VHH binders against BTB/POZ domain-containing protein At1g01640. Designs and how they scored, part 7

Target 1, 207 residues: BTB/POZ domain-containing protein At1g01640, of Arabidopsis thaliana (Mouse-ear cress) (q9lq95)
Amino acid sequence: MTEAEQKAAFLGGLVVSFKEQMHTDVLVKPGEEAPPIPTHKAVLAARSKVFRNMLDSDECKTSPEESITLPDLSHDELKSLLEFLYSGNLKAPYNQYRSLYLAADKYDISYLQDVCRNHFIASLSSRNVLDILELASIPCDTILKDAAINHIVKHMEEVVVPMKYETFVQRNPDLSVEITRAYLRETKAKAKDHGAPLNGNTRPRIW
Key: E = the ipSAE of ESMFold2; O = the ipSAE of OpenDDE; V2 = 0.75 times the mean of E and O plus 0.25 times the DockQ between their complexes.

## First folded at step 2 (VHH)

Design S2 (framework vhh_8ghr_2)
Fold by ESMFold2-Fast, scan of step 2:
Structure S2 (fold): chain B 207 residues (1-207), chain A 119 residues (1-119)
Amino acid sequence: as target 1 above (207 residues)
Amino acid sequence: EVQLVESGGGLVQPGGSLRLSCAASGFTFSSYSYIGWVRRAPGKGEELVARISGSGGSTSYADSVKGRFTISADISKNTAYLQMNSLRVEDTAVYYCAKLYGYSWPDYWGQGTLVTVSS
């Protein structure tokens, strides 16, 4: 085994402690009426300064079983989040990434935000790009925003022809202006990259 | 009852500075909730300009205001602030203080405060 593989196997014991509920000391509740998930305070605090502050709160300390609540996550989204905190690997269905991305911002888990952002960038399509652009605006994520705008300007006709774009513009007139300016910059950059246009005559001059 | 009361708006010249205050009542600032400033100019949509967690551990800004605006919170006074420097004509808008959730667009609880940047 390589040293990197040996380290990964060694750290795998922490994931087992979560899955088998070994010596858990705090309960984490989803926003819906569902069972709480037993977890470890030390892992939560190590991964998120926000979780550390929540665990240090009087609300958590005086609760009968010491619990915290993440009101914006479903039970399954919460399971995905907690497993990620132990493993560093996100194993989640596509429909959970929006909630997990926003949770990463809310709870200050930068690596989870990076993982979710990379997933969105890799999955960008003319069908989802407007939704991803709106999503990026919530945490003011300039990397994801720029990636989405870049996709739009490279696939402009596909994005602007459907009626969805008209409703997007009505909701986000400022983003519409940014897209227009970005399209102009992209058009100028392409012209510059391909060199100056020819004089418009494809035949040799007779004179 | 949740109430957010904005103050500090007014008329200022381009390049000037202004500080907006948001006094919160009916809830306490916490490290896992966000307070933000949302602006609306006549004929334009909503723009989230700045956001802060109650603990100050997480702040974010719109590209249009980065380097010019600073958001802060005083937990002991249950008050959030927006320090606005190097103001531009395009910053003219009604500024709203809102309690934010990462899974929804900002909602308003305050009356808003008008900021006019004009020579």
Scores: ipSAE 0.000, ipTM 0.214, lowest interface PAE 14.5, mean pLDDT 81

Design S3 (framework vhh_5c3l_4)
Fold by ESMFold2-Fast, scan of step 2:
Structure S3 (fold): chain B 207 residues (1-207), chain A 118 residues (1-118)
Amino acid sequence: as target 1 above (207 residues)
Amino acid sequence: QVQLQESGGGLVQPGGSLRLSCAASGFTFSSYAMSWVRQAPGKGLEVVSDISSGGGSTTYADSVKGRFTISRDNAKNTLYLQMNSLKPEDTAVYYCATYFGSKGYDYRGPGTQVTVSS
């Protein structure tokens, strides 16, 4: 068994404490009306400075059952987030990645943001790139934003011809300007790369 | 410090009308597109309507098209949602939301409850 496999098995014990609700000391509430999820303050505080601050608040400490609320997450999204904090592995359906990505930024969970960003970059297509660019601009994620813009300028016709682009421009005039400027830089670079050398004297030899 | 505060929700009979308002502060309201988003009990978030920064372009979800009207008053930093012909399926918490493009964060207000019931 490799060291990596041994480490994964060892860390698996912490996930069990969450799944079996062993010695939980705080409740985490989703935004919807659903049962709160029991978890551990130490895990939340170790993974997120924002959670540490929330747990140290008078509102949490004086509540009848010590609890915090994450209003932007559904019960299933919250469960995925909490399991990630224990395991370091995100096991979530594709439809949860938007909410989890935004939660990673809001709650300052940098590794979750990295995991979600890598997922989006790997899934980039002309069909989803405008949605991903808009999403990246919310936390000012320059890595994801640059990857999305780079895809757009390489596939410009596929992206700008469909009607979806008109809706995107209306919602995001500033991003649309950035795309235009990036496209101009790309076309200028292509023009330089495809410049034909000047031929010398082309007059034919005559006898 | 961005703040969004919704108001105007309440209990209404099917077929009735409500007008929601959202007071915005802490950013240049006239420079950003705005949305109304709702969440019904036990369901995910649904974007019901969007409006461009200048108010010249609007979109609506198919479920509300022809019944709801989004508008904005940039002089008052206020977003509105006129809801007509309300149905029980429109019962939800309604949120005012904005995106700051490449420089900002998604921001959503605390929401206002709309209940359509006899």
Scores: ipSAE 0.000, ipTM 0.108, lowest interface PAE 16.7, mean pLDDT 82

Design S4 (framework vhh_3k1k_2)
Fold by ESMFold2-Fast, scan of step 2:
Structure S4 (fold): chain B 207 residues (1-207), chain A 118 residues (1-118)
Amino acid sequence: as target 1 above (207 residues)
Amino acid sequence: QVQLVESGGALVQPGGSLRLSCAASGFTFSNYYMRWYRQAPGKEREWVAGITSSGSTISYEDSVKGRFTISRDDARNTVYLQMNSLKPEDTAVYYCAVRYLGTEFDYWGQGTQVTVSS
C-alpha cells in the first residue's frame, strides 16, 4: 500500500465517527423539515471559523441539545457538506454543487470552494457558462469568473446567438461590458500571435 | 423590506388542480431555500414542500408526495406549488417562507386560501 493510501485509510477513521454517530456533541439542522444530523463540534470548528463562531454563540448554547441551523441546505446537501468536512472528499451529485459552492463561501470553507470551482471549470460548456459566470460573481470569485469569460470569448458565436444571452445582458450589464472588453483583448492577442495587425477600432461599443 | 406574496388559492372540487405562486422581494431570491407550509382550521402550521437555492433538491411531506410539485423561477423571484389530485384534507391557508441568514429567523407571506369542497 503506498504512503498516500495508508494516510487515506488512517484519516478514514474520522468519517466512521460521523457515519456511526460515535460520541457526537452537536446537532446540525437543514433548511427543510428533516431530522437533524449529529456531528462533532471539534470538526466543525477546525474546518470553518464561521462554524466556530456559531458554536460559541448564545443561540447554540441555549438551544435544546445544542444545535445550529444551515437554512440554505437540504438534508442531502448538508450530509454531503458534513461528510466533506471529515473526509476532504466531496461525494455529491452534480446538482448539489451550486448550493455547496455558495455554502463554502458563506461558511468560509476555502478547500470546498476550490473543489466546487474545479468542478465548474472542468464542466464549462456554451450551455452553462453564463450561469457559471453569474454564480462566480456572488462570492467575487475571480478565478472562476476569468475561466468563464475566457470560455465565452473562445466560443462567442455559440454563446451570443441564443436568446439566453439577451436575458443575461439585461440582468448583468456590468458583466456584458467585461465580456466585450475581454473579447477585444483576445482579438488583439490573436492578431499579434498570428503576426498580423488588426484592422479598425477595437474600442468597445455598447451604446 | 423582505416581502413574500402568495396567490392562486381558490375553491376547487376534489380531484381538481391549482397552481400557487409566491412572489418574493427584498432579498437575493436565488440564494435562499424556499418552503411552502399550510394551516388547516383548528390545526398547527405544517411543512408541505421545500426547494434548495439550486432548485435541484426538492423535499415533500409524505401526504403530498406524488400529488404536489414545488418549482422556482429565479428570474422572476417566484416559487410555485403545483397541486394535483386535491383532497378535502388539503383545505388550508398556504404560506411560503424563507429563513434569513444562518439564524432561525423566518419571513412569512400573508397566505392564500385553498378550499377543496366535498
Scores: ipSAE 0.000, ipTM 0.178, lowest interface PAE 14.6, mean pLDDT 82

Design S5 (framework vhh_8cml_1)
Fold by ESMFold2-Fast, scan of step 2:
Structure S5 (fold): chain B 207 residues (1-207), chain A 118 residues (1-118)
Amino acid sequence: as target 1 above (207 residues)
Amino acid sequence: EVQLVESGGGLVQPGGSLRLSCAASGRTFSSYAMGWFRQAPGQEREFVALISWSGGSTDYSDSAKGRFTISRDNAKNTVYLQMNSLKPEDTGVYFCAAYTWGKSYDHWGQGTQVTVSS
């Protein structure tokens, strides 16, 4: 067994404390009418300064059971989030990644945002790129935004021809301008790198 | 579910500064990313600046970058746009808008007029 494998096995004990509800000291409630999930204040506070502040609030301290509520997450999304805080490993169905990505920004959990961003980048396609670009604009994620725009520029015809692009333009005129400018920059860069030939249609420069 | 009211617009000379405010009805303000948009007479609405609900991330249009600063105060349910080095081209009605993480949707205020003239 490698030392890395031994460390992974040792750290796995923390996940057991969550799954077996060992010595839990706070309840976390989803936004829907569902059972609260028992967890540990120390883990929440260590992973998120926003959670630390919520736990230190009078509302949490005076509640009958010491609880916090994450109103924008379903029970299953919340379970995925909490498991991630203990394990550092996100095992969630595709339909949860949007909510988890936004929760990562709201609760200042940078590594969860990185994990979700990497998932979106790896999953980029002409079918989902406009949705991902729109999503990236909510937390102002320039890395995800640039990756999405770069995909659009490389697959422009596939993205722009479908009717879905018209509704995207109506909702996001600013992003549409950025896409156009990025396309021009990419086209110019490719022409420069490959040495575009001069032809008779090029307007002559006069002094 | 949120109502937005912009204020702080006015007449200013080129090179001057203005601070715009957008006050939201209280219930869910901290769940929204907030943006500023503007519309010049006879033109389409254009993006100016965006801030995440935590305030940890911001984005700006090319024309606003380096001159404008977006910020928010979640305790006061208010988002701000500090505009410096104003130019005549910045003249227009400035609107704030809200996006929710559950579903993206447009909640718009009535706007505040900014006029930059010599």
Scores: ipSAE 0.000, ipTM 0.154, lowest interface PAE 18.1, mean pLDDT 81

Design S6 (framework vhh_6qgx_2; at its last look DockQ between E and O 0.75; V2 from the best seeds 0.00; counts 0 for: pae E 3.4 > 2)
Fold by ESMFold2, look of step 3:
Structure S6 (fold): chain B 207 residues (1-207), chain A 118 residues (1-118)
Amino acid sequence: as target 1 above (207 residues)
Amino acid sequence: QVQLVESGGGLVQAGGSLRLSCAASGFTFSDYAMAWFRRAPGKEREFVAAISGSGGSTFYTDSVKGRFTISRDHAKNTVSLQMNSLRPEDTAVYYCARYDFSKGYQYWGQGTRVTVSA
């Protein structure tokens, strides 16, 4: 095992403090009728400037309830998020990745966003690419957006012929314009690479 | 052995007050978040209030917010629920629970019955 791997294992062991509930000092409420999950202020503040600001804002209020609510996460999604903040390993089932990706943007947790993005890129298919492109536009994730558009351009007929694309265009006219322009750029690049002229400087040789 | 013993329930008229207590033993009390849940006749258990291990963070279900206060005493290893302005819909058996990461909030006691008459 490398020194880097040894250091990562050592730091990942901090998740024991969460799993064994050692000295927890804050309650975090999910966005459903479920009980709050106890965790540590220091971990929240260290992993997210947004959480740090939330925790610091409570100092300005005279309130007996010192807890935070993350209304866009289910209980299980919140538990996955909190565990990730300690260990750096995302063990969540794949159906949680959309919510965790959006939460990573909202709470400024760059590494979680990277982990979720890499999963979406690896899972790109003609069946899901429009959904992933729509998702990427919410946090303005240019890396995921470009990967999705590149996939669409490579598989244009498979993606745009089905009726799903018509629904996508109605919801996302600006993204559909970007797809069209990207396809045009690719077809012009292929025509130039394969020697097909696109300008009118060729004169007829027969009369 | 983990033990949680609830007490302080009884009969009270609407608008009255009760203070529930939960005596904890068999574990390091100050490390664990604690909660109160309740079960009305014929209904599922519902969350009432929680308090962090340090005591610095609390959370209440909306129906009791402003009327109930959860607290803990590390010297006595107790969790308390001060219930003010009681309503008939607060009638239930109240259970003390400890948070466990893998299983969530867990109950070991028999609960204490609270009956609020109109």
Scores: ipSAE 0.370, ipTM 0.782, lowest interface PAE 3.4, mean pLDDT 87
Fold by OpenDDE, look of step 3:
Order: sequence, then structure tokens, then C-alpha cells
Structure S6 (fold): chain B 207 residues (1-207), chain A 118 residues (1-118)
Amino acid sequence: as target 1 above (207 residues)
Amino acid sequence: QVQLVESGGGLVQAGGSLRLSCAASGFTFSDYAMAWFRRAPGKEREFVAAISGSGGSTFYTDSVKGRFTISRDHAKNTVSLQMNSLRPEDTAVYYCARYDFSKGYQYWGQGTRVTVSA
């Protein structure tokens, strides 16, 4: 076994503690009317300052219910989030990524936000780019926003011609202006590159 | 084998109290969160209360908050549900459950019947 494998196995012990519920000390409730998921305060506090503050709050300590509620997540999404906190690996289905991305922002889990962001960037298409751009605007994620806008500019006809774009513009006039400005910049840049005279100095040597 | 055995059910008048107990065996008791569920006649099974493995965290459904208290005894491997100010609406068969990461709350006992008369 390589040193890396040994280390991975060692770190995996924490995941096992979650899965096998070794000495769980806190219950985390999803937004749904579903039973809470047993977790560890120490892990929550280690992975998120927001969770730490929630756990340290008088409301949590003094309440007969020493539990944390994450109202914005379904039970399945919560399970995915919690598993990620132990493992550092996102194993959630793609349909949860939007919720997990927003949760990462809300609860200040930067690494999770990065993982989700990277996925969105890698999966950008003319079909989903407007939705991703709207999503990016919620946490003011400039990296994701820029990636989406750049994709739109490169594929402008495919994005703006469908009726979906009209609906988008009505909901997001500011983003539409940004798209227009970005497209203009790109168009100007291309025009400068094509205007470089082919200095075909083929001066015919007049023999 | 995981075994859960509920006890303490019975007939009680409205406003009265009961204490349910669940004896657990076949697993490391302190490692697992435990819960109580109930099924009223003609209704689906519903969550009532849960307690973490350590006992440091509890959770209740809204309808029982302030009236019911879940606790556990690690020395005896038991989970208890103290039910105060009982209402006719609390009439149900009460089940003890253990949490499983993959399956959720499972390993049901046979249940204990609670009847609250008006």
C-alpha cells in the first residue's frame, strides 16, 4: 500500500464514523418533514464557521432541542452535504448541485462551492447557460458569472434566438446588459484582429 | 441481531402521563441515534422524537414539543419517551427505531399501544 493510500484509508475513518454513527452528538434536520440525521458537532464546526456559530448560539444550547435545522435542503440533499463534510468528495446526483451550491454559500463551505462551480463551468451549454448565469448571480459568484457570460458571447446566436432568452431578459435586465457589453467587447476585439493588413509585401521584383 | 422491544403502553385519561421504554440489543447502543414513531388508527406512521447516540441532542415533532421527552440510558441500553399532558390525538401504536445511514430509521420493534381517553 502506498503512503498516499494509507493516508486516504486513515482519513476515511472519519467517513466511517459518520456512516456507522460512532458517537454522534447532534441531530441535523432538513427542510422537509423528515427525521433528523445524526451527525458530529465537531465536524460541523470544523467545516463551517456558520455551523460553529449555530452550535454555539444560546438558542441551540438552551433549547431542549439541541439540533440544527437546514431548512433550505431536502433530506437527500442534506445527506449529500453531510457526507461531503466528512469525505471531501461530492457523491451527490447532479440534480442536487444547485441546492448544494447555494447551501455552500449560505453556510460558508468554500470548498463545496468550488466543487459545484467547477462542475457548472465544465457542463456549460447553450441550453443551460442562462440558468447557470441566474444561479451565479445569487451568491454574486463572479467566476461562475464570467464563465457563463463568456460562453454566451461565444454562442450568442444559439442563446439569444430562442424564446427562452426573452423570458430571461424580462427577469434579469441587468444581466442582459452585461451580456450585451461583453458581446460588444468581443466583437471589437475580433475586428481589430482581422484588420491587421496582411502585409503581403509581395513587391513584385520587377525584373 | 438488532432487537428492539417496546413497553409501557396502556390506557390513560386525557391530561395523564405515560412512560414508554425501548430495550435495545444486538448492537453498540451508544453509537446509534434512536427514535420514537407512532401510528394512529387510519393514519400513516409519523416521526415523534429522536435522540443522538451520545444523548446530547434531541428533536421533537411540533405536536409533542413541551409535552414529550426522549431520553436514553446507556447502562441499560434503553430509550425512553416520557409523555405528559396526553391528548386523545396521541392515541397510537408507538414504535422504537434505530437510525441507519443507508436505510434511515429502521429496525422496528413490535410496538406498544397507547390509548388516551377523553
Scores: ipSAE 0.512, ipTM 0.816, lowest interface PAE 0.8, mean pLDDT 91
Fold by ESMFold2-Fast, scan of step 2:
Structure S6 (fold): chain B 207 residues (1-207), chain A 118 residues (1-118)
Amino acid sequence: as target 1 above (207 residues)
Amino acid sequence: QVQLVESGGGLVQAGGSLRLSCAASGFTFSDYAMAWFRRAPGKEREFVAAISGSGGSTFYTDSVKGRFTISRDHAKNTVSLQMNSLRPEDTAVYYCARYDFSKGYQYWGQGTRVTVSA
């Protein structure tokens, strides 16, 4: 077992404290009508400055409950988020990634946002690219936004022919302009590599 | 194995008080969050209150907030629910539950019946 492997196994003890519920000291409530999930204040505070501030707030300290609520997450999404804070490894089904991505931004968990972004980039298709582009615009994620727009301009006909694109344009006129400008930049770049066509002369040069 | 035994239920007039108790055995009590659930006649089971393993964090459903207080006694391995200003809609069988990571809160007892008359 390498030193790196031994370090990983040693640090894995923190995940065990969550899974086996060893000495939990805070309750975290999901948004739905579901019971709260027990976890550790130190882990929340170490992983998110926003959680640290929430735990130190008058809302938490002066309330009789001393619990925190994450209203935008379901019970299963919250459980996935909390497991990630201990392990650094996201084990979540596809349908949770949107909520987890937005939570990563809201609670300032940069590595979780990176993990979710990489998942979206790897899963980009002409069927989901418009939804992913809209999603990227919420936290102003330029990396995900640029990846989505790049996919669109490379598959323009496939993306713009379906009726879904008309609905997208109506909801997002600003993004439609950005797509158009990106497409023009792509076509100009290709034209520059091959040279613009010249006007033919009206008579043959040879014979 | 895990055992939870509820007690303290009874008949009480609206505006009265009751204290429910849950005796826990078969596990390291201080490690686990505990909760109270209730099931009213003809209704689904609902969450009432929870307390962390340390006792430092509690949570209550909105309908009981300010009226009910959950507490724990590590020396006696008990969780208690102090119920004040009882209302007829609090009539239910109350169950004590232990948190399980994979399954959520689990309860094993028969519960204790609380009847609040007008």
Scores: ipSAE 0.296, ipTM 0.710, lowest interface PAE 3.9, mean pLDDT 86
ESMFold2 (binder alone), look of step 3: mean pLDDT 88; pTM 0.895

Design S7 (framework vhh_8ghr_2)
Fold by ESMFold2-Fast, scan of step 2:
Structure S7 (fold): chain B 207 residues (1-207), chain A 119 residues (1-119)
Amino acid sequence: as target 1 above (207 residues)
Amino acid sequence: EVQLVESGGGLVQPGGSLRLSCAASGFTFSSSYAIGWVRRAPGKGEELVARIYPSGGSTSYADSVKGRFTISADISKNTAYLQMNSLRVEDTAVYYCTTLPYRSYFDYWGQGTLVTVSS
C-alpha cells in the first residue's frame, strides 16, 4: 500500500461510522415525509458553521431526539450531502447537483460548492448553458456565471436561435442585457484584432 | 397570493439610523431560499444590499454597506428587517424587500420604501 492509500483507508473508518450508524447523536430530517437520517454532530459542525449554529439552537436542544431539518432537500439528496461531509467525495446522480449546489451555498459548505461548480463547468453545452447561468445567479456565483456567459458568446447563434432563449429572456431580462453587452465586447475585440493582427501578439497565460 | 410590504423608510440626516421592516403574507419566509434587500437610486441599477438564509441565519452584505447594515429575520412573525446605521448621502434609494423561492426563477418583490439621506 502507498502512504496515500494507507491514509485513505484509515480515514475511511469515519465513512463507516455514518453508513453503519455507529454511535450517532443527532437526526437530520429532509423536507419531505421520509425517515430522518442519523448522523454525528461533530461532523456537521466541523463541515458547516451554519450546521454548528443550528445544532446550538434551542430548537435542536429541546427536540425529543435532538434533530435538525433541511427542508429544501429530498431524502436521497440529503443522503448524498451527508455522505459527502464524511468522505469528501460526491456520489450523486446528475439530477441532484442543482439541489446540492444550492444547499452548499445555503449551509456554507464551500468545498461542496466548488465540486458542484466544477461539475457544471465541465458539462457546459449549448443545451444546458442557459439553465446553468440562471442557476449561478441564485447564489451570485461569479465564477460559474462568467463561465456560462463566456460559453454563450462563443456559441451565440446556437444559443439564441432556439425558442428556449425567448423564455430565458422573459424570466431573466437582466442576464439578457449582460449577455448582449458581453457579445458586443467580444465582437468589437475580434474586429480590432482582425484589422491589425501582429505576429506574436499574444498575452502570457495567467494561472 | 404572495405579498411583501416594506415600512420604516423616511428622511434622515447623514450619520443617522433607520430600521426597515418587511412583512410577508401568502407564504412563509421559512419556505424561501433567501430573503434580501435590494436598493435602487434614481438613475442607477439595482444593488443587492443584504441577504439572509432563513433556515441557517447566515448573512451576506454588499461591500458598500458592510459593517453599517444588519439584516435579520423573525420567522415566527414572518418579518425581515434591515438595520441601517451610519447612513450616508449615497444610501439614498428606494429599498425593496425580496425573496427567492427555492423552486422559482422569479423573485417576489415588495412595493419599496424610500430612504432619503440629506442634510
Scores: ipSAE 0.000, ipTM 0.330, lowest interface PAE 11.0, mean pLDDT 83

Design S8 (framework vhh_5c3l_4)
Fold by ESMFold2-Fast, scan of step 2:
Structure S8 (fold): chain B 207 residues (1-207), chain A 119 residues (1-119)
Amino acid sequence: as target 1 above (207 residues)
Amino acid sequence: QVQLQESGGGLVQPGGSLRLSCAASGFTFSSYYMSWVRQAPGKGLEVVSDISGSGGSTTYADSVKGRFTISRDNAKNTLYLQMNSLKPEDTAVYYCAKGWYLTSQMDVRGPGTQVTVSS
């Protein structure tokens, strides 16, 4: 067992306090009609400045059992989010990543946003890339956006031939312009590489 | 695409009032915390006020508490800031923000509206 593994196991032990509801002091409600989930104020406040502000609000302090509501999350998505705050590990079905990614943006949980972004980048395909690009535009995530556009220009035929692309362009004319510009840059870069001399490095020069 | 557009700024005398508006589009407005953030000349960004998606929870910076009121109209996708008893130190560009990132992401602000408090 490495020191990193020992540290992870030690920190992961805090998940027990959440799963067994040991000494909880706040309730977190999902957007649907479902039971609230007992959790710990200290964990919420340590992981999210937005949660810290919500906990300090009059709405939370005057509620019968001190509660906050996360309206964009289902009960299962909320459970995944809360467990992540204790463990630092996201153990969620893939269908929850969209909601968790948007929640990470809304509640300013940067590490959760990084985890979700890495998942989307690793899962990029011609079938999902337009959906991921639209998703990235909501929080103005330039890293995810650039990764999606890069995938599109490398797989342009697969992406633009289906009718889904026409619907995408109608909804997102600004993104379609960015795709066109990126594709032109890639096409020009390929032309330049083929036109380069057989020897030496190609470098910008003015004179 | 997330779009935020502020309006309502202007020149006002100390003790005066202004009402700022922010028109939001490109996201489910009622589901997100919204903030007003300002930047005075030569100073950093200051979060002035925030409001929950439902409007049931609000917070204010100590510098504006009791003078400013944040509100929202989710049917119109519009955020408001009512500013009363304005002081010269309230002079700043005021930005509308979807949520607010502390040191993580800054491109979720609108272009801003200038508020100048002077005699």
Scores: ipSAE 0.000, ipTM 0.114, lowest interface PAE 17.0, mean pLDDT 82

